# VHH binders against Bile salt hydrolase/transferase (cbh), part 11

Target 1, 323 residues: Bile salt hydrolase/transferase (cbh), of Lactiplantibacillus plantarum (q06115)
Amino acid sequence: CTAITYQSYNNYFGRNFDYEISYNEMVTITPRKYPLVFRKVENLDHHYAIIGITADVESYPLYYDAMNEKGLCIAGLNFAGYADYKKYDADKVNITPFELIPWLLGQFSSVREVKKNIQKLNLVNINFSEQLPLSPLHWLVADKQESIVIESVKEGLKIYDNPVGVLTNNPNFDYQLFNLNNYRALSNSTPQNSFSEKVDLDSYSRGMGGLGLPGDLSSMSRFVRAAFTKLNSLSMQTESGSVSQFFHILGSVEQQKGLCEVTDGKYEYTIYSSCCDMDKGVYYYRTYDNSQINSVSLNHEHLDTTELISYPLRSEAQYYAVN

## First folded at step 4 (VHH)

Design a06 (from b10 with I28T A33S T52S; framework vhh_7b2m_4)
Fold by ESMFold2-Fast, scan of step 4:
Structure a06 (fold): chain B 323 residues (1-323), chain A 120 residues (1-120)
Amino acid sequence: as target 1 above (323 residues)
Amino acid sequence: EVQLVESGGGLVQAGGSLRLSCAASGFTFSDYSVGWYRQAPGKQRVVVASISSGGSTKYSNSVKGRFTISRDNAKNTVYLQMNSLKPEDTAVYYCAAEGPYFDSSLYDYWGQGTQVTVSS
């Protein structure tokens, strides 16, 4: 998985969901009066409206990623082998990993507010059900001004300021930031001959400033590539140009079927790519087989209601016949 | 040794019906959720229907009202009753005994698939 922030015409947040199996994902809106029930903290019977992609789970909006009506965004990304969820602690705010997205988005309007209220957060190892144990996750939380990373590891809960606005998978975020230093010499410009003044080496192609960008699908490589692409991206100051560029940035780190085997002949691939417009409350997405950008607008729904609103992802290919 | 074997596929005309079976062996079947997946040529494999160990069922929107999933734990078998078949339902259908979807790499077992072809 790869999640990014991007600032252009508006403020954008989104991700590639990289997995080996599709579980009939849906864009789900949780209206303000839908009762959000939590295992160890007070329920939210009135809260901010939320829009995001959910797994097909009955009676609970189990979000992969989402934003609320205030433009606060969060995505959970796989952190297998590194996530260490804790036992219940009566002196802390105990949230299960599957509750974190609705708990944060239902009550907070900014990353500043999140940081103020998660100092005693404890991610507890309580399963959703016997059929649905905990996913090993870490999270990117973002608003229009800043982003943070939340990780529960052996040493405890870690909250990182994220100056890059990128998150991938393993390992810990501090290692991702450190590894980025290895690429400090990369540029979107024609490189100078820094090899030696005694040998006159030439640039033989455009794009040579990017030589050394890792092209593989590993987590650390995708972090570097997404960071470089995002930070050097240019977009028109229009809605269509900005959304298009956002998906092009995600495209630089998409996983093609066949290149990343996981188990039993299964291959990880980018099942969907998403883009949240934090300012308009619009959730955009496209899927592996359907490159058409689809949108669901939070403000096109009646938000003072008690029932979830879900739209299955449009995954079948569509072609526009020009003649 | 874990095995899932699908059967019941074949050729049928639009509007017809087929019943797929998935026979399981080599594990405690009643403890696992089981899903039916399908893959058409050039498309990704997608979930069609699933049934939990407790009997809760879920369906994709494309098959709601037309397909019914059920299980018989005494026979270690899951069924998919497919009614009102459409040409768009043409695909290889796979049975999977699944761990939780968030941890799909653990305890997941797949069958070899059975072809369903719906002519117009």
Scores: ipSAE 0.000, ipTM 0.213, lowest interface PAE 15.9, mean pLDDT 88

Design a09 (from b10 with I28T S56F Y101D D103E; framework vhh_7b2m_4)
Fold by ESMFold2-Fast, scan of step 4:
Structure a09 (fold): chain B 323 residues (1-323), chain A 120 residues (1-120)
Amino acid sequence: as target 1 above (323 residues)
Amino acid sequence: EVQLVESGGGLVQAGGSLRLSCAASGFTFSDYAVGWYRQAPGKQRVVVASITSGGFTKYSNSVKGRFTISRDNAKNTVYLQMNSLKPEDTAVYYCAAEGPDFESSLYDYWGQGTQVTVSS
C-alpha cells in the first residue's frame, strides 16, 4: 500500500490498496446521524459525515481509508510484524484498530485537533469478531495544511509529523524518513558531471537526474519513489488535470499482478486506487481491471440521516467504443 | 451500485464542437430518464438537456438548436453533441438519472462531471 497527499487545484489525499484478495469493496457514506458504536468509549450518535472505502461487513462501516465533510482524511496501511496493539488501560482512551477511522473522522475537523486529542490514545487488541481478526496497521492522517503518522509499536504509541505526505508499509516511519536522505542527490533536472573532472561523463539521455530511484515493489522503495514523484509532479490547475495527475503519482508505485508473490502462491497487486478531494468532498477511485475514474460526492447525498449509503466498486473493465 | 461516468470534455475554441458521453451502470438504464446539467464557477447547477426512457428530448433555451442529446440503450450510454460552442458554455457538465421508483431526492444519481472550456 502507498498513501499520499498532493496539493494542486484542490487538496488531495488517496492511496493504492495492495493486497492479494478483493473483499467486495464499496464506497460507503456514514451520515451524521448513523450511530457509531465503540467497544470502550462513548458512542457518537451525532458526528461529521464520512465517505470512504469499506470492506463488505454487515451493518458496520469497516473503513480502509476515508475523509469527513471537513476534509480530514485517514488511511490505514499494512504494518505486519511491527504493529503492537495494547491491553486495555483505564487511564487512556481505548480504541480498537478498526474503530480508529470512524472515531477520528466522526469528531475532529483538522490534524491540529487530532494531535490535541490523541495524546492518551491506546490501540487495544480487541478483534472485530472471531472470524475477523485485527489487521496490523499504521495510519496516515492528513488535512489541507499538514499530515501525521500514527503507529502503535512495542515502545508505545508514536505520532510523527510527516513533512513529505507519504506513507507505505513497514518499517517504522522514522526509518522511512531517514532512508529518504540516501536519495538527496536525485533531481528532475539534467545532472552536472560531479563524478570527477578527470573523466568526461556525458548526460546521454533525458531523465538522468532520476538515476538511482528504486524500481522494486518493497515498502521502502515505494516510499522513495512516491515521495520523489509527488514532490516533483506538475499538474494543470483544473479539477480534471489535478485528479489525473494524482492517479499518475499513484501509478508510479502500482503493484502489478505477478511481481509480488505471497505465501501459498498468491500475488499482491493494487486492487484499487483512491483520491479524496478535501475541498469538494468528492471520493474518486479506479480498480485494477477498470482504469476509468469513478466518483462519489458526499454533497450529493442527504447527510442528516441514520442509514449507511454504499456503492459497490465498479471493477468490470469499461471501454468506450468510438465506433 | 448506481453509477454515471461522464467523459469527452476539454478545451475548444468558440464555434467548435464536442461530444460528451455518460456511461451508466448498476441499474436498468432503459427504464430511466437521463439529463445533462452544467455548473459554472460560483453559479447554480442548471439543466441543459434531457431524454426520457421513450426517447423524448427537451432542451434549455440557451442551447436549443446547438446541442443534441441521444441515448444508446444497448451501451447504457447517453450522449450530448455540442455544436457552435460559445464562451458562456464553459462549465462542468454533469449527467443525472431520474428513476420512477425512488424517493424525493430524484437527482441523487449524479456523475462526477466533465470540464468544458470554450476559449474566445
Scores: ipSAE 0.000, ipTM 0.066, lowest interface PAE 28.0, mean pLDDT 87

Design a10 (from b10 with I28T F102Y S104E L106Q; framework vhh_7b2m_4)
Fold by ESMFold2-Fast, scan of step 4:
Structure a10 (fold): chain B 323 residues (1-323), chain A 120 residues (1-120)
Amino acid sequence: as target 1 above (323 residues)
Amino acid sequence: EVQLVESGGGLVQAGGSLRLSCAASGFTFSDYAVGWYRQAPGKQRVVVASITSGGSTKYSNSVKGRFTISRDNAKNTVYLQMNSLKPEDTAVYYCAAEGPYYDESQYDYWGQGTQVTVSS
């Protein structure tokens, strides 16, 4: 998986969801009066409206990623072998990993507010059901001003300021940031011959400033590539131009079927890519087999209601016949 | 303790029908998505059909219109109705239960498989 922020005409947040199997993900809206019930903290009977992609689970909005009506965004990404969820602690604010997205988005309007209110956060090892263990996740939380990473690891809860606005998978975020230093010399410009003045080396092609950018699908490589692509991206200052560029940035770290074998002949691939427009409250997505961008607008729904609203993802191929 | 048990496989002639059943025990079945997979000798295992905990279905292109997946949460059972069977449908069919998040290595349960043979 890869999640990014991007500022252009509006402020955008989104991710590639990389997995080997698709089980009918949905865009789900949680209205303001839908009762959000929590295992160990006070329920939210009135809260910010939330829109995001959920697993198709009855009676609960089980979000992979989402934003609220204030433009606060969060995505959970796989952190297998690194996530360490804790035991209940009566002196802390105990939130299960599957509750983190609705708990944060239901009550906070900005990353600044999140940071002030998660000082005693404890991500507890309480399963969704008796048999269903928790997914090992870490989270990118973003608003229009800043982003942070939340990781629960053996050493405790870690909250990182994220100056690049990118998150992938393993390892810990601080290692990802450190590794980025190895690529400090990369550029979107034609390089000068800095090898030696004693040898006249030529810039024989456009794009040579990017030589050494990793092209593989490993988590650390995708982090570097997404950061470089995002930070050097240009887009028209229009809604359509910005959304288009956002998906092109995610495309630079897309996982194609066949290149990442997981097990038993299964291959990880980018099942969907998402783009949240923080300013308009619009959730955009596309799927692997359908490159058409689809949108769901928060403001097209009556938000002072008590029932979840869900739209299955459009994944079947769509072609516009010109003749 | 957690078990998925497939049944209903067998030998059938081209154009015939079979109904596979997958009985689940030892976990909260209604919380899981369930898929049918198949594997022919010397080939990779591929998804055939899936049904989410909420009841949404998805089919591979090779079986769409011929196969129907359904679930009965009261009986902890998933069904695959296979119609208009073709020789290329010959494979071992596996039932798999998958948790709502995307870590297959930690949360998935697999059955032992049931053989389906379609003669020409």
Scores: ipSAE 0.000, ipTM 0.239, lowest interface PAE 16.2, mean pLDDT 88

Design a11 (framework vhh_7b2m_4)
Fold by ESMFold2-Fast, scan of step 4:
Structure a11 (fold): chain B 323 residues (1-323), chain A 118 residues (1-118)
Amino acid sequence: as target 1 above (323 residues)
Amino acid sequence: EVQLVESGGGLVQAGGSLRLSCAASGFTFSDYAVGWYRQAPGKQRVVVASITSGGSTKYSNSVKGRFTISRDNAKNTVYLQMNSLKPEDTAVYYCAAEGPWFDSYDYWGQGTQVTVSS
């Protein structure tokens, strides 16, 4: 998985969801009066409206990623082998990993507010049910001004300021940031011959400033590639141009079927890519087999209601016949 | 050793019926939720139906009313009864003992081919 922020015509947040199996994902809207129930903290009977992609689980909006009506965004990404959820602690705010997205988005409007209110957060090892174990996750939380990373590891809860606005999978975020230093010489410009004045080396092609950028699908490589691509991206100052560029950035770290075998005959690939327009409250997505961008807008629904609104993802191939 | 083995696939004409079986061994089957998934060539693998350890069932919208999932814990087997089959149901069907939480390292079967002719 890879999640990014991007500022252009508006402020954008989104991710590639990389897995070997689809769970009939849906775009789900949780309206303001839908009762959000929590295992160890007070329920929210009135809260901010939320839009995001959920798994097809009845009776509960299990979000992979989402934003609220204030433009606060969050995505959960796999952190297998590194996530360490804790036991209940009476002196802390105990939230299960599957509750974190609706708990944060239902009540907070900015990353600054999140940071003030998660100082005593404890991500507890309580399964949704005996049949559904917890996913090992870490989270990217973002608004229009800043982003942070939340990780529960053996040493405790870690909250990182994220100056890059990128998150992938393993390892810990601080290692990802450190590794990025190895690429400080990369550039979107033609390099000078810095090898040695004793050898006349030529710039034989455009794009040579990016030589050494990792092209593989490993988590650390995708972090570097997404960061470089995002930070050097240019887009037209229009809605369509900005959304298009956002998906091109995600495309630079898209996982193609066949390149990442996870078990015998099964391959990890980008099941969907998403883009949240934080300013307009619009959720855009596309799927692996359907490259058409689809959108769902919070403003097209009545949000002072008590029931979930869900739209199954359009995954069948669509093409426009020109003749 | 943990195993899930699918059977019952084959060729059938549109409007026909087929019953798939998934036999589990090597783990405490009664404690696990089990799902049926399918994958057509070049498409995403998607969930079709699932059943919890307690017997509660869920179906994808494309198969509601036509498919029925059931389990027999004494035989460590889960079944998928497929009625009113359509050419669009043509796919390899997989049995899995996993939840819809994008977890890794759950148990999967080898798959069984279902082909529906028109």
Scores: ipSAE 0.000, ipTM 0.179, lowest interface PAE 20.1, mean pLDDT 88

Design a12 (from b10 with I28T S56L L106Q; framework vhh_7b2m_4)
Fold by ESMFold2-Fast, scan of step 4:
Structure a12 (fold): chain B 323 residues (1-323), chain A 120 residues (1-120)
Amino acid sequence: as target 1 above (323 residues)
Amino acid sequence: EVQLVESGGGLVQAGGSLRLSCAASGFTFSDYAVGWYRQAPGKQRVVVASITSGGLTKYSNSVKGRFTISRDNAKNTVYLQMNSLKPEDTAVYYCAAEGPYFDSSQYDYWGQGTQVTVSS
């Protein structure tokens, strides 16, 4: 998976969801009066409206990523082998990993507010059910001004300021930031010959400033490539130009079927790519087989209701026939 | 003990119908998504149809309109109704149960498979 922020015409947040099997993901809106039930903290019977992609789990909105009506965004990304969820602690605010998205988005309006209120957060090792295990995750939380990363590791809860606005998978976020230093010399400009004055080396092609960008699909490589692409991206200051550029940035780290084998016959690929417009409350997405951008607008719904609103993702190929 | 047991495979004439069943035990079936996969000799295993815990279905283009997936949570069973069968549908069919987690396959449960042979 890869999640990014991007500022252009509006403020955008989104991700590539990379997995080996697709099970009819949905865009789900949780209205303000839908009762959000939590295992160890007080329920939220009135809260901010939330829009995001959910797994289709009976009677429960299990969010992969989402934003609320205030423009606060969050995405959960796989952190297998690194996530360390804790035991219940009566002196802390105990939230299960699958509750974190609705708990944060239901009650907070900004990253600043989140940072003030998660000092005693404890991500507890309580399964959804006896048979259904917890997903090992870490999270990118963003608003229009800043982003942070939340990780529960063996050493405890870690909250990182994220100046890059990118998150991928393993390893710990501080290692990802440190590794980015190795690419300090990369540029969107034609490089000087800094090899040696004794050899006259030529710049024979456009794009040579990017030589050394890792092209593989590993987590650390995707972090570097997404960061470089995002930070050097240009877009017209229009809605369509900005949304298109956002998906091009995600495209630079898309996982193609066949290149990342998980188990015999299963290949990890980008099932969907998402883009949240924080200012308009619009959720855009496309899927691997359907490159058409689809949208769901929060403001097209009655938000003072008690029922979930869900739209299955359009994943069948769609093309415009000119003749 | 977690088990997925496929049944209903066999030999059938082209144009015929067959219903596959996958019986689950040892876990809370209603919490899991379930898919049907098939593998023909010398080919990769591919997804045929899937159904989420909430009942939403998805089909591969090669079977859409001919196959129907359904589930009965009271019986811990998922079904694949196969109509208008073609020789190209000949394969070993597997069922798999998967929890709603992201890019990890460590909690997938797979059956042993059932052979479907379609003669012309």
Scores: ipSAE 0.000, ipTM 0.262, lowest interface PAE 14.9, mean pLDDT 88

Design a13 (framework vhh_7b2m_4)
Fold by ESMFold2-Fast, scan of step 4:
Structure a13 (fold): chain B 323 residues (1-323), chain A 122 residues (1-122)
Amino acid sequence: as target 1 above (323 residues)
Amino acid sequence: EVQLVESGGGLVQAGGSLRLSCAASGFTFDDYAVGWYRQAPGKQRVVVASITSGGYTKYSNSVKGRFTISRDNAKNTVYLQMNSLKPEDTAVYYCARDLTYEDSLTGYSDYWGQGTQVTVSS
């Protein structure tokens, strides 16, 4: 999985969801008066409207990633072998991992507000059900100005400022940031010969400033590649140009079927890619088999209601015949 | 400078109603929870009601069903509608900015208003 922020015509947030199994994902809108029920904290009967991708689970909007009507965004990404959820603690705010997205997005409007309100957060080891045990996750939380990473590890809850606006999978976020230092010499410009004054080396091709950028599908490599691509990206200052560029950035770290074996001949691949327009409240997505960009807009729905609104992902290939 | 200014207090007979207002300035109002607290003579200050930035509300058991808290983000104002007032509701009512919804349950707030007196006669 790779999640990014991107500033252009508007402010964007989105991710590649890389997994070996699809749970019939849907774009789901939780309107302001839908009762959000929590296992260990007070319910939210009135809250911000939320839009994001959910798993097909009855009676609960089980979000993978989402945005609220204020433009606050959050995505959960696999953190297998590193996530360590805790026991209930009466002195803390106890939230199950699957409740974190609706709990944050229902009540907070900015990363600044989130940071002030999660000091007592405790991610508790309570399964959704026997068939759906907790996913080992860490989270990227972002708004138009900044982003943070939330990780529950053996040493405790870790909250990191994220100056890069990128999150992938393992290992801990601080290791990901440190690893970027190895790539500080990479450039989007034609390099000069800095090898040695004693040898006259030539720049024989365009793009040589990017030599050494990791091309593999490992988490740390995708972090570096997404960071480099995002921070050097240019887009037209139009909605269509910016959304298109956002998906091209995610495309640079897309996982193709066959290249990342998990178990039993199963391969991790990018099931969907998403793009949230924080300013317009529009959720864009595409799927592995259908390259068409689809959109769902909060502003096209009546948000002062009590029922979930869900749209199954359009995943079958679509071709436009010109003649 | 952060300021919270209460208004709407006064003298009212038992069974009557009052609406308190809290005007906020000097901070991004939409980002914060705001609570109403009261302090009766000779007692500690206690929470009455709170409302998060997203509009989630909570009430103390003593006022539930009688009081309603609401906010108007366009006007940077929080309201407390008090119905079916009882003599035991007599107190100085304070508006406060809360860092979290949870903080309102513990009485911890970082900025307070000056307070407005509510007196309910039998």
Scores: ipSAE 0.000, ipTM 0.133, lowest interface PAE 22.5, mean pLDDT 87

Design a15 (framework vhh_7pa5_2)
Fold by ESMFold2-Fast, scan of step 4:
Structure a15 (fold): chain B 323 residues (1-323), chain A 121 residues (1-121)
Amino acid sequence: as target 1 above (323 residues)
Amino acid sequence: QVQLVESGGGMVQPGGSLRLSCAASGFTFSDYSMSWVRRAPGKGPEWVSTISSSGSYISYADSVKGRFTISRDNAKNTLYLQMNSLKPEDTALYYCAAEGPYFDSSLYDYWGQGTQVTVSS
């Protein structure tokens, strides 16, 4: 998985969801009066409306990623072998990993407000059910001003400021930032011959400033590639041009079926890519088999209601026939 | 430009009630968590209560739990504190503050001028 922020015509947040199995994902809206039930903290009977992609589970919004009506966004990304969820602690705010997205988005309007209120957060090891064990996750939380990373590791809860606005999978975020230093010489311009004055080396092609960008699908490589692509990205200052460019950035780190084997005959691939327009409250997505961009607008729904609103993802190939 | 104006204080007998209001202007009130902080004569600031931007996350100091109720009206850019069963030790200047950690008053972004609450027989 790769999640990014991007500023253009509006402020955008989104991700590639890379996995080997699809769980019949849906775009789900949780209205303001839908009762959000929590295992160890008080329920929320009134809260901010939330839109995001969920797994198909009856009567509970199991979000992979989402934003609220204030433009606060969060995505959970796989952190297998590194996530360490804790035991209940009476002196802390105990939230299960699957509750973090609705708990956080239901209550807070900005990363600044989140940072001030999660110092006592404790991510507790309580499964959703016997059939649905906890996913090992870390999270990217973003608004239009800044982003942070939340990780529960052996040493405790870690909250990182994220100046890059990118998150992938393993290892810990601080290692991802450190590794980015190895690429400080990369450029979107043609390099000068700094090899030696004694040999006249030529710039034989456009794009030579990017020589050394890792092309593989490993987590650390996708972090570097997404960061470089995002930070040097240019887009038309229009809504359509910005959304298009956002998906092109995610495209630079998409996982093609066949290149990342998980087990015999199973391959990780980009099941969907998402783009949240933080300013308009629009959730955009595309799926592996359908490159058409689909949208769901938070503002097109009645948000002072008590029932979930869900739209199954449009995943079958669509072609616009010109003749 | 940014203003927080507290009102509703006054003198009251022990066991009485008062409702404080804080009118906010110059910023997008609905995007900020809001707190009440009090300062008794000769003492430092004491945090009283906080309410999140949505109104859903609320916390209270142990000394006021069950007696005080914090609320907000985002349409009116107003924060409230309903104070019941007032005690002499509740006597203080009450301040409205925008955002900040619960027990570090130095990190609050905006401070009003305060409204005086005096509880005496």
Scores: ipSAE 0.340, ipTM 0.712, lowest interface PAE 4.3, mean pLDDT 90

Design a16 (framework vhh_7pa5_2)
Fold by ESMFold2-Fast, scan of step 4:
Structure a16 (fold): chain B 323 residues (1-323), chain A 121 residues (1-121)
Amino acid sequence: as target 1 above (323 residues)
Amino acid sequence: QVQLVESGGGMVQPGGSLRLSCAASGFTFSDYSMSWVRRAPGKGPEWVSTISSSGSYISYADSVKGRFTISRDNAKNTLYLQMNSLKPEDTALYYCAREGPSFDSSLYDYWGQGTQVTVSS
């Protein structure tokens, strides 16, 4: 999985969801008066409206990633072998990992507010159900101004400022951020011969400033590639140009079927890619088999209601016949 | 310019009640967590309560839990503190405070002038 922020015409947040199996994902809107039930904290009967992709089970919006009506965004990404969820602690705010997205987005308007109010957060080891055990996750939380990473590890809860606005999978975020230093010489321009003035080396091709950018599908390599692509991206200052560029950035780290074997005969691939427009309240997505961008708008719904609104993802191929 | 103006303080007997208000202006009130912080003369500031921008997430200091209720009206740009079962140790200058810009920085970036609460027989 790879999640990014991007500023252009508007402020954008989104991710590639990389897995070996699709579970009929949906875009789900949780309206302001939908009762959000929590295992260890008080229920929320009135809260910010939320839009995101879910595996909606038993009248609960099980979000993979989402945005609220204030433009605060969060995505959960796989953190296998590194996530360490804790026991209940009476002195802390105990939230299960699958509740974090609706708990956070229902109550807070910005990353600034999240940072001030999660000091006592405790991510507790309680499964959604026997059939759906906890996913080992870490989270990217973002708004128009900044982003942070939330990780529950053996040493405790870690909250990182994220100056890059990128998150992938394991290892810990601080290692990924440090590794980015190895690539500080990469450039979007034609390089000078800095090898030695005593040897006349040529710039034989366009794009040589990017030599050394990792092209593989490992988590750390995707982090570097997404960061470089995002930070050097240019887009027209229009909605269509910015959304298009956002999906091109995610495309640079898309996982193709066949290149990442998980178990014998199963391959990880980018099941969907998403883009949240924080300013318009629009959720865009595309799927592996259907490259058409689809959208769901918060402002097209009545948000002072009590029932979930869900739209199954359009995954069948769509071709425009010109003749 | 950011302005926070507290009101509603006064003198009250032990066991009495007071309702504090804070009128906010100069910023988008509905985007910020707000807190009440108090100072007794000669003592450092003591955090009392915080309420999130939505009004849904609320926390209290152990010393006031069960007695005080924080609330907000985003349409009126006003923060409230309902104080019940007041004790002599609640005597202090009460400040309305706006959340600061980051986790590792100052907890609050703007404060009001304070409103005096005196609990005595």
Scores: ipSAE 0.410, ipTM 0.752, lowest interface PAE 3.4, mean pLDDT 91

